# VH-VL binders against NAD kinase (nadK): the designs that were tried, part 150

Target 1, 268 residues: NAD kinase (nadK), of Syntrophomonas wolfei subsp. wolfei (q0aze0)
Amino acid sequence: MKIILVNNRFKENTEKKAQEIAGQLSALNVEVIIDNGLDEPYAGTVDFIMVLGGDGTMLRAARRYGQRAIPVLGVNMGTVGFLSNIEINELAEYLPLILREEYSLEARMMLEVAVFQQQSLLTRVFCLNELLLRSNSPRMLSFALEISGQKLEPYRGDGLIVSTTTGSTAYSLSAGGPIADPQLDAFIVTPVASHIINKRPLVVSPEREISLHLLEEREAIIGIDGQIKMDFGAENRVLIKRAPHPLLMVNLKAKPFFTSIDRSLQRQ
Below, E stands for the ipSAE of ESMFold2; O stands for the ipSAE of OpenDDE; V2 stands for 0.75 times the mean of E and O plus 0.25 times the DockQ between their complexes.

## First folded at step 11 (VH-VL)

Design Y15 (framework fv_oberotatug; at its last look DockQ between E and O 0.72; V2 from the best seeds 0.00; counts 0 for: pae E 3.3 > 2)
Fold by ESMFold2, look of step 11:
Structure Y15 (fold): chain C 268 residues (1-268), chain A 123 residues (1-123), chain B 107 residues (1-107)
Amino acid sequence: as target 1 above (268 residues)
Amino acid sequence: EVQLVESGGGLVKPGGSLRLSCAASGFTFSNAWMSWVRQAPGKGLEWVGRIKSKIDGGTTDYAAPVQGRFTISRDDSKNTLYLQMNSLKTEDTAVYYCTTHPRYSGFLAFDIWGQGTLVTVSS
Amino acid sequence: DVQMTQSPSSLSASVGDRVTITCRASQSISRYLSWYQQRPGKAPNLLIYKASNLESGVPSRFSGSGSGTDFTLTISTLQPEDFATYYCQQSYDRPWTFGQGTKVEIK
């Protein structure tokens, strides 16, 4: 069996623990690849991904590996977030289930984001939480939103969030979007400081295609999962679709979303 | 009310075939991992096989004595688990229980049991 | 295969007695051990999972302990409805196997 251990090299406690866990797994004849974010994603086949850290480390793992249909387990090493399943001190207890593939999976929708300059594709990225379009200056943006070819009335304001249901508790929530059950597949489209009072958050079928472009020259930014930033101008357009594959999150321990939601939000 | 109800048991000759059904209600059957466990008259419990939920791969595993002869399947639209038993032997005589274990770790304990259906294999 | 050995095979006890049943695995199974009760003519039902966790709805007189190879089920104050056969079961490695059972009989 071959496992990727994902950690954050800038957090000493995760790097030390990754080495310790790798040693324990190697003693059990498990091949271990450590991904601390320094190198390119591992390109070979693997059976399982173990994320050591918080929601941010999980978001990076999802962007790197989420389209490869590999089971991903979140292991909390600090404050409990929305994307961890077990605590680090429980890992040894659950290891027999991991090694024998006796676990369940929960699918989490991801976004596929394609950014164009004129007619040319510049980049395609995948994300778990959200795409943010926002102004990169004191001035408001004027931008167009199209949903499956249907052009909505122009937006004016600080920006727009296109989120998954998993991302509904992240930036979208702060901007006034609803909390959504992460088991649902949907886009949540949340305006950011809209000057047009009729622009309400939208919940949109995952089968739709969402397109954004600026209606005037302004300095703007596309943000991905709060971790990737790209300049965005009047020559650009972004197309957002449901990604071909969901993130396959491993469930080893029950984590009741609704009964613990206030406690989980307080840690953010 | 959470329950499992087995049916389809009866008398069959060695070499024969029989299909058991297990009707589930009161829980989300499509998310459940399902097993068959049997108990020969006056004897202990023996695990027969398991089928995972479709979302978890839908894979089956069997105990060695039934491998190649028994087939577990499920129909999520009918909330029904099946056990197809072929090439039956007298040692297959038992009460057959359907049971679940949670997708979340109770360490694979069998948490919900049906009342069982008797299969008798004799000449 | 992991073999599970229960002791005793049967016992006689009175209402109010403290009853102890042991279960030994042929190799370490960590805490991958559950206990079941089977009343005469009835299906088994889960009492204890993860060696010591009480299943919902099970009376507090039942308790489990152990890890590794040696496990114990205790009934602190035996009640009339507790006359049954008790099974341990390991879920560490397939095939998942049961002990041979311990019949608790009325004295």
Scores: ipSAE 0.456, ipTM 0.767, lowest interface PAE 3.3, mean pLDDT 90
Fold by OpenDDE, look of step 11:
Structure Y15 (fold): chain C 268 residues (1-268), chain A 123 residues (1-123), chain B 107 residues (1-107)
Amino acid sequence: as target 1 above (268 residues)
Amino acid sequence: EVQLVESGGGLVKPGGSLRLSCAASGFTFSNAWMSWVRQAPGKGLEWVGRIKSKIDGGTTDYAAPVQGRFTISRDDSKNTLYLQMNSLKTEDTAVYYCTTHPRYSGFLAFDIWGQGTLVTVSS
Amino acid sequence: DVQMTQSPSSLSASVGDRVTITCRASQSISRYLSWYQQRPGKAPNLLIYKASNLESGVPSRFSGSGSGTDFTLTISTLQPEDFATYYCQQSYDRPWTFGQGTKVEIK
């Protein structure tokens, strides 16, 4: 068995734990690769991915490896989040299940985000939570939203979020989007401070395509999962689709999503 | 109501073949791992084999005594689990139970059972 | 294979009694142990999973404890419907194996 341990190089505790776990796994004749984000994603074949940390680390892991159809386990290290399945102190208990492949998987839809300069593809990324289009100034943006070729009325506001159902409890929630069952596949399109006060979030079929472009010569940014940032101007277009492959999240421990979200909301 | 109903049991000669079916209802069958467990008359319980859900690879595993002779399969469109038994032996005589593993964890407990179907292998 | 040994093989008890059944694994199985109840002519019913977790719908008079190699099923106050055969089962490693069973009979 070959396992990738994904941690955050900027968090010393996760690095230390990754090394400890790597040692333990090696002692069990498991090949281990540690990915702290310094290098390119490991290109070789692997059987399992363990993410040590919080939601941010999971998002990075999803972007790096999500298209490879590898089981991904979130191991929480004392942070609040929705993407971890077990706690670090539980790992020893569940390790036998992992090594024997006695676990269930949950498929989570990802976004395929393509950014264009005129007709040329600039970049294509897969992400688990959301794409954000946002103004790079205190001024509002004017932008066009198209859904499967249907042109909506122009948007005017600070920006727009296109989120997966997984991402519904992330930035989309803060922007007033609905909480979605992560077992449901859908796009959530949430306006960010729309000039039209009654502009409502949209729940869109994963079979549809979403396109965005600016209607004015202004500077904007595209954000992906709150971790990737790129400039976005009038010459750019973004196309959003369902990723061809879902993230396969390992489900070793049943977590009641709705109870958890309710508890989390009460703490905020 | 959650239910498993086995069928196909009966009398068969040594060396013969038999196919058991298990009809599932009341839950999402396609997501469930399924097992067969048997119980010889007056004896204890014995795990026969398991099949995972399609999303988890749909792979099968068998106990050593039935390895190479028995095959577990499933038809999710029909909510049905199967046990193909070939080269049957007298020691295969037992009540065969269909069971499910609805939990997401590998703490595999058999929480749903059928009524069982009797297979008798005798000359 | 992991061998599961139950003790005792049979016991006699009266309604209202406290009943204790033990299960020992040939090697450590952590908490990967379940307990089942089987009444005559019926399919087994899950009582306890992961050594100490009570299955939904199971009366609270049933409890499980233990880890590693030694496990215990306890019925705090035996009821008439509790006269049955009980099995432990490990899910630590394949093949998943059962104890030989403990028959609880009326004294």
Scores: ipSAE 0.816, ipTM 0.904, lowest interface PAE 0.6, mean pLDDT 93
ESMFold2 (binder alone), look of step 11: mean pLDDT 91; pTM 0.938

Design Y3 (from Y1 with heavy chain I55L T60K, light chain S30G S91T; framework fv_oberotatug; at its last look DockQ between E and O 0.43; V2 from the best seeds 0.00; counts 0 for: pae E 3.0 > 2)
Fold by OpenDDE, look of step 11:
Structure Y3 (fold): chain C 268 residues (1-268), chain A 124 residues (1-124), chain B 107 residues (1-107)
Amino acid sequence: as target 1 above (268 residues)
Amino acid sequence: EVQLVESGGGLVKPGGSLRLSCAASGFTFSNAWMSWVRQAPGKGLEWVGRIKSKLDGGTKDYAAPVQGRFTISRDDSKNTLYLQMNSLKTEDTAVYYCTTHPRYSGYFLAFDIWGQGTLVTVSS
Amino acid sequence: DVQMTQSPSSLSASVGDRVTITCRASQSIGRYLSWYQQRPGKAPNLLIYKASNLESGVPSRFSGSGSGTDFTLTISTLQPEDFATYYCQQTYDRPWTFGQGTKVEIK
């Protein structure tokens, strides 16, 4: 068995724990790769990904490895979030089960985000939470939203969020989007400070495609999961699709999303 | 309502074969790990085997006494679990229960849903 | 295989009594222990999962405790409907073995 431990090099506690766990796993004849974000994603075949940290680390792991259809376990290290399944102090209990592959998976839809310069692809990324288009100035943006070729009325506001259902409890929520069942596949399109006060979030079928572009010569920013940022101008377009593969999140213990969501949100 | 209904039980001679079915309703069957548990008359519960969901690999595991003779399978399109029993022995006589633990309730912690069972009698 | 041993095999009790059933695993199974109740002629019902979690709909008079190798099911105040056979099961490792059962009978 080969396992990737994903942590954050800037969090010393997670680095130390990753080393410790790596040692433990090695002692059990498990090959371990530690990914602290410093290097490129490990390109070799692996059987399991263990994410040590909070939601942010999971998001990074998802972007780096989610397309590879590898089981990903979130191990929380003291922060409240939605993407971890077990706590670090529970790892010892679950480790034998992990090694025996005695776990279930939950498929979480990811976004495929393609950013173009005219007709040329600039970048393509997969992400677990959302794409954000926002103004890079105090002024509102004017931008076009197309859903499966259907052109909506121009949007005017600070920006727009296209989120997965997983991402519904992230920035989309802060922007007034609905909380979505993580077991549901859908896009959530949430306006950010729309000029139209009553502009409502849209729940869109995952079978559809979403396209965004600016309608004016202004500078904007594309954000991915709150971690990746790139400049976005009038010459750029973004196409959003359902990723061809979901993130396979490991479920070692039941997490009642709706019954615990209030608690989780209150703690943030 | 979540429900499991076993069928296919009956009288069979030693060395014979029998196929049990378990019809599931009220939950997403394709997501569920399914197991068979049997209980000989007047005896305790005995785990027979399991099949994981397709998403989780669809792998099968069996108890040693039935290994090589019994085969668990599933048809997700029909929400049905099967137990093919070959080379039946008298000691296989039991009520056979279909069990599951729906994904939203957990996966492998316990069996929270049981059918009412179907009786298999192996006798000459 | 993990062997599960329940004690006692049977007990007699009266309505209102406190009943305690124990289950011992041949090796550590963490908290991967469930308790089931089976009334005569009926299928088993889950009472407790992961050693101490009360299943939805199960009366609060039922409780589970323990970890590792030793586990306990407690019925704080026995009710008429509680006369049944109780089984523990480990799901730590395959095969998912059951205890031999404990029959709770009317005194």
Scores: ipSAE 0.547, ipTM 0.823, lowest interface PAE 1.0, mean pLDDT 92
Fold by ESMFold2, look of step 11:
Structure Y3 (fold): chain C 268 residues (1-268), chain A 124 residues (1-124), chain B 107 residues (1-107)
Amino acid sequence: as target 1 above (268 residues)
Amino acid sequence: EVQLVESGGGLVKPGGSLRLSCAASGFTFSNAWMSWVRQAPGKGLEWVGRIKSKLDGGTKDYAAPVQGRFTISRDDSKNTLYLQMNSLKTEDTAVYYCTTHPRYSGYFLAFDIWGQGTLVTVSS
Amino acid sequence: DVQMTQSPSSLSASVGDRVTITCRASQSIGRYLSWYQQRPGKAPNLLIYKASNLESGVPSRFSGSGSGTDFTLTISTLQPEDFATYYCQQTYDRPWTFGQGTKVEIK
């Protein structure tokens, strides 16, 4: 068996703990690849991904590996967020289930984000939480939203968030969007500081295509999961779709979403 | 409210075939790992085989005495588990239970929901 | 295969008695052990998972303990509805095997 062990050497994880766990796994004849964020993603075939840290480390793992249909386990090493499943001190006890592949999975929808210049694809990225379009100047944006070719009245404001249901508790919530059950597949489209009162958050079928472009020359930014930034201008368009593959999250312990909403959000 | 109901048991001659069904209700069947467990009259419990959910790979595992003779399948659209039993032997005579694991593996694969059982008798 | 051996095979007890049933694995299984109750003519019910965790709805008079190879099920104050056969099961390694059962009878 071959496992990628993902950590954040500087903030959410200790490099020493990752090496310790890698040593324990190697003693059990498990091949371990460490991804601490410094190098390019491991390109070879692996059986399992273990994320040591909080939601930010999971977001990076999802972007790097989420389209490869590999089981991903969140192991908490600090304050519990929304994406960890077990605590680090429980890992040894759950290890027989991991090594024998006796675990269940939960699928989490991801976004496929394609950025174009004119008609040419510039880049394609995947994300677990959200795409943010926002102004990069003191001026508001004027932009168009299209949903499967249906043009909405123009938006004016600081920007727009297109999130998954998993991302509904992240930036989308702060911007006034609803909390969504992460087991649902949907887009949540949340305006950021809109000057148009009728622009409410929208919940949209995962089968739709969402398109964004600017209506005026302005400096804007596309943000991905709050961790990746791209410049965006009047010559650009963004197409957002459901990603081909969901993130396959490993569930070793029950984590009831609804009974813990307030507690989990207070840790944000 | 949560329920598993087996059916299809009966009398069959050695070498014959029989198909058992297990109808599920009150829980999300498509997420469940399902097992068959049997109990010969007056005897203890014996695990027969397991099928994982489709999301978890749909893999099937069998106990050695039934390997190659029994086939587990599922139809998630009908919330139904099946056991196809071929080349039946007298030692296959038992009450057959369908059962589940909890949605999450934190139960360490314990069987939490059981049906009432259906009797299979293999005799000439 | 992991063999599971229960002791005793049967016992007689009175309402109110403390009952202890043991289960031994042929190799270490950590805490990958569960206990089931089977009343006469009924299907088994899960009592204990993970060696010591009570399943929802199971009375607190039931308790489980142990890890590795040696496990116990204890009924602190036997009730009339507790006269049944009890099985342990390991789920550490396939095939997942049961003990032979312990029949708890009315004295």
Scores: ipSAE 0.458, ipTM 0.766, lowest interface PAE 3.0, mean pLDDT 90
ESMFold2 (binder alone), look of step 11: mean pLDDT 91; pTM 0.940

Design Y4 (from Y1 with heavy chain G58S T59K S105T, light chain S91H; framework fv_oberotatug; at its last look DockQ between E and O 0.68; V2 from the best seeds 0.00; counts 0 for: pae E 3.6 > 2, unsure alone 74.7 < 75)
Fold by ESMFold2, look of step 11:
Structure Y4 (fold): chain C 268 residues (1-268), chain A 124 residues (1-124), chain B 107 residues (1-107)
Amino acid sequence: as target 1 above (268 residues)
Amino acid sequence: EVQLVESGGGLVKPGGSLRLSCAASGFTFSNAWMSWVRQAPGKGLEWVGRIKSKIDGSKTDYAAPVQGRFTISRDDSKNTLYLQMNSLKTEDTAVYYCTTHPRYTGYFLAFDIWGQGTLVTVSS
Amino acid sequence: DVQMTQSPSSLSASVGDRVTITCRASQSISRYLSWYQQRPGKAPNLLIYKASNLESGVPSRFSGSGSGTDFTLTISTLQPEDFATYYCQQHYDRPWTFGQGTKVEIK
């Protein structure tokens, strides 16, 4: 059995714990690859991904490995978020189930984001929470949103968020979007500080294609999961689709989403 | 209401074959792990095998006495679980129960819902 | 295989009695144990999962305890409908073996 341990090398507690867990697994003849974010993602075959840390570390794991259909377990190291399933002090209890594959999976929709310069593809990335389009200056943006070729009236404001249902509790929520059940597949399109009164958040079928481009020359940024930034200008367009594969999240114990919403939001 | 209804039991000679069905209703069958459990007349319970849900790869696992002779399958479009039994032996005589595993209770390995069973008799 | 040994194999009791049934695993199974009740002529019912958690709809007179190798099912005040056979089952490692059963009979 071969697993990837994903940690955050900038948090010494998680690095030390990752080495400790890797040692324990190696003693059980499990091959371990540590992904601390420094190197390119491991390209070989693996059976399981264990994420040691909070939601941010899970977001990085999802972007690096989410399209490979590998089970991913979130192990919380302290601060409870939305994407961990077990606590680090429970790992010993659940390790026998992990090794015997006695767990279930939950699919979480991801976004496929393609950024173009004119007609040329600049980059394609996947994300678990959201794409943010925002101004990179004090001036507001004027931009066009198209949904499956249907042009909406122009937007004016600080920007726009296109999120998954998983991302509904992240920046989309702060911008006025709804909390969505993460078991649903949908886009949530949330304006950021819109000057147009009738620009309400939209919930959109995952089968749609979403396109964004600027209507006037401005400095803008595309943000991915709050962790990747790309410059965005009048020559650029972004196309957003449902990713080919969902993130396969491991369930070892129930996490009651609706009864825990307030506690999870307070701790983020 | 969650229901499991087994059918297809009967009398068969040693070496014969039989296919059991379990019709499910009242829950999302495609999300469920399903098992077969048997009970010889007057005896205890014995796990026969399990099939995982589609998202979990529909993987099957069997108890050693039936490995290679029994095949568990599912048809999610018909909400039906199957047990194909080949090369039947007299020791396979039992009531066969279809069971669900809990999906949403925080412990998915127990057997929470049971059918009433179907009798398989293997006798000359 | 993990072997599960129940004791006693049978017992006689009166309505109102406190009944205890034990289950011992041949190796540690942590808390991965369930208890089932089977009334005569009926399918089994899940009573307790993960050693001590009461299944929805099960009367509070039933309780489970234990961890590791030794587990106990307790019926605090036996009722007429509790005369049945009780099985423990481990789900730590496949095959998920049952105990041989404990028949609770009316005295």
Scores: ipSAE 0.396, ipTM 0.744, lowest interface PAE 3.6, mean pLDDT 89
Fold by OpenDDE, look of step 11:
Structure Y4 (fold): chain C 268 residues (1-268), chain A 124 residues (1-124), chain B 107 residues (1-107)
Amino acid sequence: as target 1 above (268 residues)
Amino acid sequence: EVQLVESGGGLVKPGGSLRLSCAASGFTFSNAWMSWVRQAPGKGLEWVGRIKSKIDGSKTDYAAPVQGRFTISRDDSKNTLYLQMNSLKTEDTAVYYCTTHPRYTGYFLAFDIWGQGTLVTVSS
Amino acid sequence: DVQMTQSPSSLSASVGDRVTITCRASQSISRYLSWYQQRPGKAPNLLIYKASNLESGVPSRFSGSGSGTDFTLTISTLQPEDFATYYCQQHYDRPWTFGQGTKVEIK
């Protein structure tokens, strides 16, 4: 068995814990690769991904490895979040099950985000939570939203979030989006400080495509999962689709979403 | 209501074959790992085998005594679990239970749902 | 295979008694042990999962304890409906083996 340990080298004790776990796994004849984000994603074949940290680390892991259809386990290290399945102190108990592949998987829809310059593709990324389009100045943006060829009325505001259902409890929630069942596949389109005060979030079929572009010569930014940032201007277009492959999240421990959501939200 | 209902049991000669069915209702069958457990008359419980969910590859595992003779399969469109029993032996005589753990998603912790069982008698 | 040794095989008790059943694994199974109750002619019912967690709907007079190799099911105050056969089961490793059972009979 070969396992990737994904951690955040900048977070307290995550690197040290990754080394410890790597040692433990090695002692069990498991090959281990540690990914602390410093280098490019490991290109070799692996059987399992263990994410040590919080939601941010999971998001990074999803972007790096989510398209490879590898089981991904979130191991929380004392942070608040929605994406971890077990706690670090529980790892020893579940490790035998991991090695015997005695776990269930949950498919989580990801976004495919393509950013264009005219007709040329600038970048394509897969992400678990959301794409954010926002103004790079105190001025509002004017932008066009198109859903499967249907052109909506122009948006005016600070920006727009296109989120997965997984991402519904992330920035979309802060912007007034609905909390969605993570077992449901859908886009959530949430306005950020819309000029139209009653502009409502949209729940959109994962079969549809979402397109965004600016209607004026202003500077904006695209944000991915709150971690990737790129400039976005009038000559750019973003196309959002369902990723061709979902993230396969490992469920070792039952975590009822709706019974725990209030507790999680209260901690924020 | 969550329910499992076994059928297909009966009398069969040694060396014969029999196919059991288990109809599931009241839960998302396609997400559930399913197992067969049998109980010989007046004896204890014995795990027969399991089948994982489709997302987990529909992988099957069997107890050694039935390995190579029994096959577990499922039809998610019909919410039905099957147990194909070939080369039956007298020691295969038992009540066969269909069981699962839909209340404990993520990993098998226990068999929390059982059918009423169906009797299979292998006798010459 | 993990062997589960359950004891006693049978016991006689009266209503109101404290009943204790033990299960020993041939190797450590952490807490991956469940307890079942089976009445005559009926399918087993789950009582305890993961050594000490009470299944929903099960009376609080039932409790489980233990980890590693030694486990215990306790009925604090035996009720008439508790006369049945009880089984432990490990789900640490396949095959998922059961104990031999303990029949709780009326004294």
Scores: ipSAE 0.834, ipTM 0.908, lowest interface PAE 0.6, mean pLDDT 93
ESMFold2 (binder alone), look of step 11: mean pLDDT 89; pTM 0.914

